# Ledger of designs, part 11: VH-VL binders against Histidine kinase CKI1 (CKI1)

Target 1, 134 residues: Histidine kinase CKI1 (CKI1), of Arabidopsis thaliana (Mouse-ear cress) (o22267r987to1120)
Amino acid sequence: RVLVVDDNFISRKVATGKLKKMGVSEVEQCDSGKEALRLVTEGLTQREEQGSVDKLPFDYIFMDCQMPEMDGYEATREIRKVEKSYGVRTPIIAVSGHDPGSEEARETIQAGMDAFLDKSLNQLANVIREIESK
Below, E stands for the ipSAE of ESMFold2; O stands for the ipSAE of OpenDDE; V2 stands for 0.75 times the mean of E and O plus 0.25 times the DockQ between their complexes.

## First folded at step 4 (VH-VL; framework fv_recaticimab)

Design j6 (from r8d with heavy chain D107Y A108G F109M I111V; at its last look DockQ between E and O 0.50; V2 from the best seeds 0.00; counts 0 for: pae O 4.7 > 2)
Fold by OpenDDE, look of step 5:
Structure j6 (fold): chain C 134 residues (1-134), chain A 122 residues (1-122), chain B 112 residues (1-112)
Amino acid sequence: as target 1 above (134 residues)
Amino acid sequence: QVQLVQSGAEVKKPGASVKVSCKASGYTFTSYYMHWVRQAPGQGLEWMGYINPSGGSTKYHQNFKDRVTMTRDTSISTAYMELSRLRSDDTAVYYCARELYSGEYYYGMDVWGQGTTVTVSS
Amino acid sequence: DIVMSQSPSSLSASVGDRVTITCKSSQSVLYSSDNKNYLAWYQQKPGKSPKLLIYWASTRESGVPDRFSGSGSGTDFTLTISSLQPEDFATYYCQQYYDYPTFGQGTKLEIK
C-alpha cells in the first residue's frame, strides 16, 4: 500500500497511474501534507488497536516537497514524530521537480525523507531497491 | 448498467442541513472519485468538491468550506454530501459524478447521478 | 482556481449548421508530463444531467457521434458540431480538470 501526497490534482493522478503501471496494487492519494499526517496517524492508531504490530499503514509514501500550508518537509517531520511514538518508520520518498543533486534534495534527507525522486518517477524502481537494501 | 442514483428532493429551511446520498451500481465503487456539482436554477455548473476513492481524502471548494462534508460508505457503495447552514442561494440541483481513479484513465466525470433538487426557503 | 471563459453564452442555429463553441482557460491545462490537455466538454439538456462528450480536449467519449469534435491546446479550446442535429440543441459546458474542476459559464444552443 502506497500513499501519494501532492497538492496538484493531475500530478497525483499521474503519479498514481505510474505507480500502478509499475505493479503497485494499492495506491491512496491525498492533496496535502496535513492530510498525509492524518492518514498516517489514523492508520497507526488502527494498527495499534488491531494489534497488527508488523504492518504499516503504508509501505511507501511519495511526498511532494512543495505544497501549500504544509510542505513535504514539514509533513515528513510531523509524520516522523508520530511514528516515533509507535516505534515505526515508513519509507518516505521525496518527489520534486528539482534535480537529485540539488539543495532541495539535500534538504529532503535532513527533513527525514529516505530518498529523492523526480516527478517523472522514472527512477522509482532504483529508489525502491536502494531503500530495501538498507 | 453503470449508474448513480441519488436521494429524492429536499425542502429545507434556512439554517438547516441537508444530506444527499448517491448510490453507485454497476462498477467498482472504490475505483472512482466522487465529485459533487450543483446547479442553481437557470445557472451553470458549480463544482463543490470531491472525495477520493478510499474516502480518506476530501477537497472542497472554498465557497463551501466549513459547510460541506463529503463521505462515502464502501459497504453499500454510497457517497454522501452534507451541506449545513443552508441559505436561499443554496437552492439548486445537486449532482454526484464519478471520475475514474485508475492509472489508465483519467478523463473527467463520465457518469452523473440524476440530480437532487434542494430547495431552501423560509 | 482556473477560470474557464466560455463563448458565446448563447447562440441560435439551424439543423445542418456548423457550430463552434470556444473555451478559454486562465491557465494552461496542458500537462507537460503526458502532453494531455485536461479539458472536457459536457452536454446538458433541460431537466437532465450533464453528459460527457469530449475529454482530453479532443477525445470523444464512447457513444458520442462523430459530428462532435474538440480541438485546442493550452488555454484555447473549441467544440465543433459539424452538422447540427435536432437532438443537439442543449447547453454545453467546458470544464478543466487539470486542477480542481472548474466549469465554463455554459453555451446555450437554441434552434433558430
Scores: ipSAE 0.026, ipTM 0.668, lowest interface PAE 4.7, mean pLDDT 90
Fold by ESMFold2-Fast, scan of step 4:
Structure j6 (fold): chain C 134 residues (1-134), chain A 122 residues (1-122), chain B 112 residues (1-112)
Amino acid sequence: as target 1 above (134 residues)
Amino acid sequence: QVQLVQSGAEVKKPGASVKVSCKASGYTFTSYYMHWVRQAPGQGLEWMGYINPSGGSTKYHQNFKDRVTMTRDTSISTAYMELSRLRSDDTAVYYCARELYSGEYYYGMDVWGQGTTVTVSS
Amino acid sequence: DIVMSQSPSSLSASVGDRVTITCKSSQSVLYSSDNKNYLAWYQQKPGKSPKLLIYWASTRESGVPDRFSGSGSGTDFTLTISSLQPEDFATYYCQQYYDYPTFGQGTKLEIK
């Protein structure tokens, strides 16, 4: 299961198509950091209640960095707080239309994100491969 | 082949609720979002919302948000659209439609159900 | 909502005619990252569900005759039927899927 978080509708749909081409059959989408936090929190609670061996509601989260209200960095920090109480960590990949400079790279690390992906998604397969090999 | 088969016509009184079903076959039901679109007599097409059959998450158009509920049953590959507190102006043909992805590409809506006529009259 | 406007609302034509239908969106439906226009055309015959004809503004769906063609970019789009056949008399809708779907009001193509 993959979660794609982006306030831009078409960006979410195009990312979903690329993930499906790579063999991801179940892609969840949401349009805000607040909704991403809600979905992860509810998913963790449901799996805990069910006694699931697999505690993660999503295998990966693709998080757009720039979103109104709760941006991707803030959403990631909040998700990490919730995950700490469950003893889990979901791979969160930063998605941005800007190449990361030193300050952007610092913000990505400080927020608790695991990787960076340009919005063109050209490196999507490489990023997934790197995370899975870890 | 990919097919969406909808439940039969309904006649309801104002204030009642109607629940329309849409049974999918010929593809993996949980892999694609399901849209609901309606068409009043002699009028155009109006998008109501969609559901992700995998997790059950929904998004409703603001015009329907307070009265519509979309659900699914993955064991029988069926999506449902329930519209409550029916008014005469809810008289329409209600369609389900699959959101299409082929390879890496997003095509929008591809396959449509045959439609369910809902008549609301006193 | 992205507002879709079609013209004309109705058309009378004869078999063999070249027919054009215009669609305008209130904002661009061109996605710069893949250079695709997220605009579709549907055909609806009386008592039937809509049938997808064209997606990405100009790509024909499988099984759709080559007399149907779509053109345009950004906010202005056209559906053309190069040589009208009896089975083509129907209502045609444009639809954007760049955001949550919205449809034009439809163009009814009637026999002259």
Scores: ipSAE 0.650, ipTM 0.845, lowest interface PAE 1.2, mean pLDDT 88
Fold by ESMFold2, look of step 5:
Structure j6 (fold): chain C 134 residues (1-134), chain A 122 residues (1-122), chain B 112 residues (1-112)
Amino acid sequence: as target 1 above (134 residues)
Amino acid sequence: QVQLVQSGAEVKKPGASVKVSCKASGYTFTSYYMHWVRQAPGQGLEWMGYINPSGGSTKYHQNFKDRVTMTRDTSISTAYMELSRLRSDDTAVYYCARELYSGEYYYGMDVWGQGTTVTVSS
Amino acid sequence: DIVMSQSPSSLSASVGDRVTITCKSSQSVLYSSDNKNYLAWYQQKPGKSPKLLIYWASTRESGVPDRFSGSGSGTDFTLTISSLQPEDFATYYCQQYYDYPTFGQGTKLEIK
């Protein structure tokens, strides 16, 4: 199960298509950091009620870095706060249309993102393989 | 053989609610978003919203946001659209339509239900 | 919402005629990352659901006769029916799926 977070409609749909080609059957989409936080929080609450605290609502989250109101970095920080209460950590992959500068790379790590992916998504399979190899 | 089969015609009075069903077959129901589109007599097509059948999340067009509810039952591969507080201008044919992905590509809507006529009259 | 404007609203033509329907969007539906126009054309006969004819502005859906063709990019699009057949009398809609879907108002094609 994968969550794609991007305020741009067609970016979400294109990312979903690439994930489906990789064999991901269930892709959830949302258009804001706030909605992403809500979905993760609700999913963790539901898992707790089912007695499966170690199971994540999503196997991966693809988080666009630049979104209005709550950007991807802030959304990730808030998700990490919620996850700390449950003792879990969802892989969160930063998605950006810019080559990361030193400050952007630092902010990605400080927010708690696990990897970086260019908005073109050409490296999607490689990034997934690297995360799963660890 | 992908099919969407909708429930039958409905006649309702103003102020009532209608719930239209859309049963999917021939594909994995939870893997594709479902859209709802309506068409008033002699008029064009109007997008109402969509549902992700996997988790049940929805997006509604603002014209319907306060009155529409989209749900699904994954055990019978069926999506539902409920429109409340009906008025005469809600008289229309209501369609469900599947969102198409093929390979890595997003194609929009490929398969449509046969339509459900809802008539709202006093 | 992206507004889709079709022309003409109705058209009368004879079997064998070439018919052109135009569609203009209020903003570009070309996605720069994949260079595709997220624009579709539908045919709808009375009492029937819409039938997908063209997607990505110019790609015919499987089973659609080659007399149907689409062209255009960005904001300006055209559906062409060459050598009109009796079964082609219907209403035609353009639709963008670059953002939350919106449809043109339709073009009714009638037999002359």
Scores: ipSAE 0.589, ipTM 0.833, lowest interface PAE 1.8, mean pLDDT 88
ESMFold2 (binder alone), look of step 5: mean pLDDT 93; pTM 0.950

Design x11
Fold by ESMFold2-Fast, scan of step 4:
Structure x11 (fold): chain C 134 residues (1-134), chain A 121 residues (1-121), chain B 112 residues (1-112)
Amino acid sequence: as target 1 above (134 residues)
Amino acid sequence: QVQLVQSGAEVKKPGASVKVSCKASGYTFTSYYMHWVRQAPGQGLEWMGYINPSGGSTKYHQNFKDRVTMTRDTSISTAYMELSRLRSDDTAVYYCARELYSGEYYAFDIWGQGTTVTVSS
Amino acid sequence: DIVMSQSPSSLSASVGDRVTITCKSSQSVLYSSDNKNYLAWYQQKPGKSPKLLIYWASTRESGVPDRFSGSGSGTDFTLTISSLQPEDFATYYCQQYYDYPTFGQGTKLEIK
């Protein structure tokens, strides 16, 4: 299961299509950091109550860095706080329209994100492979 | 074959609710978003919203968000659209349509046959 | 919402004629990252559901006759029927899917 978080409809659509081409049949979408936090929190709660504490609600989260209200960095920080209570960690991949500079790379790491991916998603398979090798 | 089959025509009074079904066959139901589009007599097409059958997430057009509920039942590959507090101007043919998420298709490639809903006193 | 406007609202033509229908969007439906126009064309006959003809502005759906072609980019799009056949008399709709879907008001193609 993959969660794609992006306030831009077409960006979510393109990402979903690429993931499905890679064999990912369960792709959920949401358009805000707050909704992403809610979905992760409720998923973790349900799985714990059902006795599935070893399973994450999502195998990967693709998180757009720049969103109104709660941006991807803040959403990631809040998700990490919730995950501490459950002893789990979901791979969160930062998605941006341009490569981060040194300052932005630091923000990505500091927020708790695991990797970076351009909005073009040309490196999608490579990013997933690198995360899985860690 | 890939097809969407909708429930039969409905006649309702103003203030009532209607629930239209759309049964999918010939493909993996949870792999494609399902949209609802309506068409008033002699008028054009109006998008109402969609549901992702996998997780059940929905998005409704602002014009319908206070009156529409979209759900699905994955055990029978069926999507539902319920419209409440019906008005006479809700008289229309209601369609379900599949949106194919692939590198080649992002339009409505398969449509249901339509369900006529008539709202009259 | 992205507003879609079609022209003309109706037109009369004879079998064998070349017909063009235009569609304008209130904002660009060209996505720069993949260089695709998120625009589709549908055909609807009386009492029937719409049928997809063209997607990505110019890609013909499987099974659609090659007399149907789409062109344009950004905000201005055209559907062309190169040689009208009797079964082509119908209402045609353009649709953008760059954002949440919106349709043009339709163009009714009538026999002359």
Scores: ipSAE 0.069, ipTM 0.700, lowest interface PAE 6.2, mean pLDDT 85

Design x4
Fold by ESMFold2-Fast, scan of step 4:
Structure x4 (fold): chain C 134 residues (1-134), chain A 121 residues (1-121), chain B 112 residues (1-112)
Amino acid sequence: as target 1 above (134 residues)
Amino acid sequence: QVQLVQSGAEVKKPGASVKVSCKASGYTFTSYYMHWVRQAPGQGLEWMGYINPSGGSTKYHQNFKDRVTMTRDTSISTAYMELSRLRSDDTAVYYCAREYSGEYYDAFDIWGQGTTVTVSS
Amino acid sequence: DIVMSQSPSSLSASVGDRVTITCKSSQSVLYSSDNKNYLAWYQQKPGKSPKLLIYWASTRESGVPDRFSGSGSGTDFTLTISSLQPEDFATYYCQQYYDYPTFGQGTKLEIK
């Protein structure tokens, strides 16, 4: 189960297509940081109501760094606050249209994101493999 | 040095609005969240909400959601807190305080000097 | 909201005394993933803004004298001043930042 967050329709469509080609069976989309926060919060609440332990609503979240009002950094911080009350942490992968230097990658990780990926998604399989190894 | 400098004392009538400013200097304004905390005379500290100066996103405590608006102006590194429909029990010292906007929620390391708001007829 | 309770509400002490202030949270503020307690202590002198003393329950803010120390985990926390100085007479507040911030009601430290 994967959540793709991006305010640009084409970016969401491309990311979803690549994930499905890799064998991801469930891909959910939303177009804002606020909506991502809502979906994660509701998913965690539902799992607690079902008596599930240590189960995440999403296995991965792909978060666009730049979105109006609540950007990807802010959305990630808010999700981390909610996750604290449940004792869980979802892998959140930063996605940017700009090919990042090491500095931008460091900035996204400092915001609470677990990895950085450019919107070409050329390194998608490698990023997922690395996260699963941790 | 890092400083938060707030606007001067205000005296308001019940039903009016007050807008308090908090000017940041000595650091990158958009790298820290700005929180607002008030303290009624002889009482403890009460958190009101915060603004992320980078994107302008806000979070307000339930007790203030109906009446508070937090904004910022990045060109002058200033945050604002406006409280409307003032009551006599809104008489307090209002503080701004910064929080590092990194991965985790942090403590408030720098505070403004406070703005006294008195609500009386 | 996470409710923070401090004790005592006030205490009187003399210069050189060891002073202990306690703080209890209504739920754990220990985050198991990073093993950190999201708890801070502040000092406030009359007419002044609060000053951060301790964060992460036991980490002393830079410039804060060694006589101040924090301890505890989960729901029970303590601020200790090992040898009280004249400038330490103030009101002390604990704060959780595990969720949206809440403060204890304060402990006023007065000269005996």
Scores: ipSAE 0.006, ipTM 0.547, lowest interface PAE 13.5, mean pLDDT 85

Design x6
Fold by ESMFold2-Fast, scan of step 4:
Parts: C-alpha cells; sequence; structure tokens
Structure x6 (fold): chain C 134 residues (1-134), chain A 121 residues (1-121), chain B 112 residues (1-112)
C-alpha cells in the first residue's frame, strides 16, 4: 500500500500510473500535507484498535516537498511525531524539483525523509529497490 | 553571528492581548523552524508552539490553541507570537527559540533574550 | 504529553565536586527505528535564556565543556558534571522531543 502526496493532480496521476505498472496493487492519493498526516494518523489508530500489529497503513509514502501551507517537510515532521508514539516508521520518499545532487536535495533527506526522487520519476524503480534493500 | 532579538517588556491588564516579536539575524530565516517557550516566575519551561517560517504553517500546544497566533514576516526575518485574553497566570518570560538544524529536531540551539509580560490589574 | 520528572529539585555542591542530575520520562523516548533517545539538556542562569548542552541524550553541543556528559536510555537519563566550576551554578532542565516538546521541572544547582 502506497500513499502519493502532491497538490498537483497530473503529478499524482503520473506517479500512480508508474507505481501500478511496477506491480503496486494499492495506491492511495491525497493533495496536501495535512491530508497525508490525517490518513497516516487514522491508519495507525485503526491498526492499533484492530490489533493488526504487523501491518502498516502504508508501505511507502511519496511526498512532494513543495506544497502550499503544509509543505512536505512539515508533513514529514508531523508524521514522524505520530509514528514515534506507535513505535513505527514508514519510508517517506521526497519528490522534488531540486537537482538530486544538490545541497537542497541532501538537506531535504536529512529533514526526516528516507530517499529522494526527482519529479521526472525516472529513478522510481531504483529508489524503491534501494529502500527494500536493507 | 546568529541572534534572535525580541521586543521589550509589556505590562497588560487581564483580557488584553500581547504581541511579541522575534527578529532573526545571521542565518537564513526560512531554513529553521521557530518555536515559542514561556517561563512563569520561579517555574519551569513550557512549550507553546512553532511556526515554519517558509510556508507559514503552525502547530500550537493544546493549552494555547484557542488564544495563540504565530505569524512571521520573511521580508524582515521576524516571527510574532500573539496571546489573547490574557490572565494573571500568563505572567511569564516568553522566548523564541530556533530548532536544531537537521532531521525533525524539536531541541533548541539558539534562544532569544526573552520578553517579560506582566498581567496585572 | 510525555511528563518529564527531574530529581533533585535543588542540590548544593562545591567547586570540584561531581554532580549528577536525573531525568525520567513517563514513557520511552527511545525510537527503536533509529535507535536514538530524543532527549536534550539545557543550562539556565538567572536572568538569562536557556543554553543547549546535550542532545540525543549524550551528544555534546559544540562549545560545551567536556566535563558535561549525558547518559541513559529509554525513560531514565542522567546529566553529569565531572568537576564543577564556578560558572556551572545554574538551573538545569531536561527536555524530550520524541513527541511535542516537554520539559522537566528543573534542578537548581547552588553553591554549598
Amino acid sequence: as target 1 above (134 residues)
Amino acid sequence: QVQLVQSGAEVKKPGASVKVSCKASGYTFTSYYMHWVRQAPGQGLEWMGYINPSGGSTKYHQNFKDRVTMTRDTSISTAYMELSRLRSDDTAVYYCARELYGEYYDAFDIWGQGTTVTVSS
Amino acid sequence: DIVMSQSPSSLSASVGDRVTITCKSSQSVLYSSDNKNYLAWYQQKPGKSPKLLIYWASTRESGVPDRFSGSGSGTDFTLTISSLQPEDFATYYCQQYYDYPTFGQGTKLEIK
């Protein structure tokens, strides 16, 4: 189960299409950092209430860094606060227009995100593979 | 050098509002979250909330949610904290504090000098 | 909120003494996924702002003398000053940042 967070409908559609083509069967979308936080929080609460301790609400979150009001950094920070109370961590992949090798991209990863992916999504398969390889 | 400089002391009557400013210098204002922490006389430190100076998003502690507003003006690198409907027990020193740079840290490496707010009849 | 409890509330010591201050959290502040303790220590002198001493329970902030050390994990934490200096007389606070920030009540270190 994958959550795609981006305030742009076309960006969400493209990301969802690529994920499904890679074999991801369940993709959920939302258009804001606030909505992403709500979905993760409700999913963790439901997980606890149902005793489904081995199942996270989402296996991955693709988080656009540049969104109005609550940006990707803020959303990630808030999600991490919620997750710590449950003792879990969902991989969050930054999606950004920044150059992957830039200082900004590196700082974005340091903000609580697990990986970086540029908006072209050309490295999508490689990023997923990297995260799955421990 | 990195500094946070706050506005001067205020004396207010119960029911009034107070707005404290915090001017940042020596670093990129929009790159660090700004927190507000208060300290009543002879008491410990109490976290009030934060603002992301880049996007303007805020998070307030439950005890202050109905009375606090945090804003910023990026053109002058200044953060503001407004507390309304003041009570005598709001008498405190109010600090702005910069979040540690790095991965989602709510620890504070740079603090303003503090603004004393006295609420008395 | 995670409740932070400090002990003692105050203590008296002499220059050169080893001083130990304890901090307990109402729940673990150890995040198993990154194996870090989300705990900081601050020093506050009368009329001054708090100063960060230690973060991640044991990492000393740049410029902080090596006589200050932090230890502990999960719910029990200690700040140690190995050889107390005149400038160390102050109030010390622990703070968790596992959830939204909460502080201990403070420990006032006074001249004996």
Scores: ipSAE 0.100, ipTM 0.740, lowest interface PAE 5.8, mean pLDDT 86

Design x9
Fold by ESMFold2-Fast, scan of step 4:
Structure x9 (fold): chain C 134 residues (1-134), chain A 121 residues (1-121), chain B 112 residues (1-112)
Amino acid sequence: as target 1 above (134 residues)
Amino acid sequence: QVQLVQSGAEVKKPGASVKVSCKASGYTFTSYYMHWVRQAPGQGLEWMGYINPSGGSTKYHQNFKDRVTMTRDTSISTAYMELSRLRSDDTAVYYCARELYSGEYDAFDIWGQGTTVTVSS
Amino acid sequence: DIVMSQSPSSLSASVGDRVTITCKSSQSVLYSSDNKNYLAWYQQKPGKSPKLLIYWASTRESGVPDRFSGSGSGTDFTLTISSLQPEDFATYYCQQYYDYPTFGQGTKLEIK
């Protein structure tokens, strides 16, 4: 189950298509950091209440770094705060149209993101493989 | 074989509600968004909205947002579309349709056979 | 809301004829980043559900005969049937999926 967060509809559609081509069967989409936070929070609460063995509502989250209102970094920080109370950590992959310099790479790590992927998604399969190999 | 099978024809009075079902088979139900499209007699096709069967998230066209509810039951691979406060101009064939490629807005590769809903006094 | 306009609304043709149906969108349905036109064509026979023929403006759905072809880009699209067969008499619809899905009004293809 994957969550794709991007305020641009076409960007979400392209990402979803590539994920499905790679064999990902369940893709949820949303258009804001606030909505991503809500979906993760409600999913965690529901799974804990039901006593689910699988405690994570999503296996991966692809988070656009630059969105209006609550950006991807802020959304990630808030998700990490919620996750601490449940003792879990969802892999969150930063998606950006800008190459990360040393400063931006530091910011993605500081926010709690696990990997970086440019918006061309050319390295999507490699990023997923690296995250899974951990 | 991939198919969508819908519930039978309904005749309703103005002000009533109708709930149409769409049972999927031959594929993983939670892997594809399910859309609803209607067609009034002698008219074209009109998109009503979608549901993501995995998480249950929905999006409705503005024209239907205050009267339509889309749900699903993953245990029986069935999607539902309920339209309330029916009017005579809701008389139409209602179709469920599977997205072709990626979620949200898409083209539709598999269609149900349609459910005729007639609203008359 | 993207408005789809088809022409003609109906046409009469004979088996073996080359038939062309046009579709215009009120706004471009071409996404420059992936260079794809978010446009599909459907065939609908009386009492039946629509059947997908073409997607991405020119990609033929599996199982669709090669006499059906789609062309065009941006706002102007065409569906061509190169040699009309008896089973092709139906109503044809274009559909955009760049935004909220919208359909053309349909073109009824009748036997002459």
Scores: ipSAE 0.012, ipTM 0.650, lowest interface PAE 8.4, mean pLDDT 86

## First folded at step 5 (VH-VL; framework fv_recaticimab)

Design hp1S (from hp1 with heavy chain D107S; at its last look DockQ between E and O 0.70; V2 from the best seeds 0.00; counts 0 for: pae E 2.3 > 2)
Fold by OpenDDE, look of step 5:
Structure hp1S (fold): chain C 134 residues (1-134), chain A 122 residues (1-122), chain B 112 residues (1-112)
Amino acid sequence: as target 1 above (134 residues)
Amino acid sequence: QVQLVQSGAEVKKPGASVKVSCKASGYTFTSYYMHWVRQAPGQGLEWMGYINPSGGSTKYHQNFKDRVTMTRDTSISTAYMELSRLRSDDTAVYYCARELYTGDTYSAFDIWGQGTTVTVSS
Amino acid sequence: DIVMSQSPSSLSASVGDRVTITCKSSQSVLYSSDNKNYLAWYQQKPGKSPKLLIYWASTRESGVPDRFSGSGSGTDFTLTISSLQPEDFATYYCQQYYDYPTFGQGTKLEIK
C-alpha cells in the first residue's frame, strides 16, 4: 500500500498509474500534506487498535516537496513526529521538480525523507527497488 | 455486467438532508474511484466530488463544501452521497459514476448509475 | 476550475449529415509528461444517464460506432459524427479530467 501526496491533480494521477503498472496493489492519494498526516495518523491509530504491530498504514509515501500551506518537508516532519510515538517509520520518497543534486534534494534528507525522485518519475522503478532491497 | 444502481427518487423540504446510494456490481468495487455528478432540470452536468477506492479520501467541489459527504460501504459495494441543508436549487438528478481505469491510469467516467431524482420544494 | 466551452449550444441536422461539435478549454488539458489530452465526450439521451463516447480526446469507448470521432489537442477539441443517424439525437458534453472534472455546457443535437 502506497500513498501519493501531491497537490497537483494530474501529477497524482500519473504517479498512481505508474505505481499500479509496476504492480503496486493499492495506491492511495491525497492532495495535501495535512491530508497525508491525517491518513498516516488514522492508519497508525487503527493499527494500534487492531494490534497489527507488524504492519504500517503505508509501505512507503511519495511526497511532493512543493505544496501550498504545508509543503512536503513540513508534512514529513509532522509524520515523523507522529510515527515516533508509535515506534514506526514509513519510507518517504521526495518528489520534486528539482535535480537530485540540488539544494532541495539535500533538504529532503534533513526533513527526514528517505529518497529523492524527479517529478518525471522516470526513476520510479529504481527507487522502488531500492526501497524493497532495504 | 458492470453496473451502478442508485436509490429511488427523493422529495425533500428545504433544510433537510438527502442520502443517495449507489450499488456497484460486476467489478471490483474497491479498485475504482466513485464520482458524483448532478444535473438540474434542463441544465448541464455538474461535478460534485469523488471518493477514492478505499473510502479514506474524498474531494468535493467548492460549491458543495461543508454540505456534501461521500462514503463507501465496501461490504455491500455501495457508495453514498449525502447532501445536507438542501435548497430548491439542489433539485436535480444525481448520478454516481465510476472513473475508468485502463490499467495504466484513471480517466473519464465509463459507468454511470441510472440517476436519482431529488426534488427540493417547500 | 478549468472552464469548458462548447459550440454550438444546439444544432439541427439531417440524417446522413456530417456534424461537428467543438469544445474549448480555458487552459490546456494536454499533459506534457504523457502527451495525452485529458478530454472526454459524452452522449446523453433524454431521461438517460450520460454515456462515454470518447476519452483521451480521440479514443472511442468500446461499443461506440466508428462514425463518432474525436480530435484536437491542448485547448481545442472536436467531436465529429461523420454520418448522422437517427439514434444520434442527444445532448453531447465534453469533459476535462486534467484537473478536477468539469463539463461543457452541452450541445443539443436535434434531427431535422
Scores: ipSAE 0.639, ipTM 0.884, lowest interface PAE 0.9, mean pLDDT 93
Fold by ESMFold2, look of step 5:
Structure hp1S (fold): chain C 134 residues (1-134), chain A 122 residues (1-122), chain B 112 residues (1-112)
Amino acid sequence: as target 1 above (134 residues)
Amino acid sequence: QVQLVQSGAEVKKPGASVKVSCKASGYTFTSYYMHWVRQAPGQGLEWMGYINPSGGSTKYHQNFKDRVTMTRDTSISTAYMELSRLRSDDTAVYYCARELYTGDTYSAFDIWGQGTTVTVSS
Amino acid sequence: DIVMSQSPSSLSASVGDRVTITCKSSQSVLYSSDNKNYLAWYQQKPGKSPKLLIYWASTRESGVPDRFSGSGSGTDFTLTISSLQPEDFATYYCQQYYDYPTFGQGTKLEIK
């Protein structure tokens, strides 16, 4: 089950299409960091209430870095705070339209993101494989 | 075969609510977003919103945000659209439509329900 | 909302005619990352639901006759019926899905 977070409508639909072509059957989409935080928080609450504490609400989160209001770095930090209470860590992949500079690379790590992916998504399979190798 | 079958026609008074159902068959219901579109008599198509049947998240067009609720029941592969505080200008045919993904991207709405006529009259 | 404007609103034509319907969007619907135009065309006959004809501006949906073709890019799009058949008299809608969906107002194609 995958979450795609991007305020750009077509960007998240294209990402969904690429994930579906890879065989992902369920792709959740949302258009803001605030909504992403809500979905993760609700998913963790529901799983605890149902006794499914070992399963994550999402197997991967693809988080666009640049969004209005709550950007991807802030959303990730907030998600990590919530996850700490449940003892879980969802793989969160930063998605950006450009190569990160030194400051962006530092912000990615400090926010708690696990990998970086260009918005073309050409490296999607490689990034997932790299995360799974850890 | 893949199809969307909607509930039957409704006649309502102003101020009432209507709940239209859309039952999916022939495909995995939770794998595709479901949209709702309406068409007033002699008018064009008006997008109302969508629901992700997996998890139930929704987005509504601003014109309907205060009056529309979209839900689903995954156990019977059925989506619902409820419109409250009906007015005479809500008289329309209401359609459900499935998002299509072809190849590696989104390609519009490939499957539409047959439509549900809702008539609002005093 | 991206506004979709169709022209003409109504058109009379005879069987065998070549028919052209245009659609303009208030913003480009071309997505640079994949170079696709997120524009669709639907046919709707009286009392029936819309039927998808064309997606990505020019790709025919399965089972749609090859006399239907779509063209254009960015903001200006055209649906062409190369040799009109009796079953083609209907209302045609363009739709963008680059952002939250919006439809053109429709073009009613009537027999002359």
Scores: ipSAE 0.529, ipTM 0.836, lowest interface PAE 2.3, mean pLDDT 88
ESMFold2 (binder alone), look of step 5: mean pLDDT 93; pTM 0.954

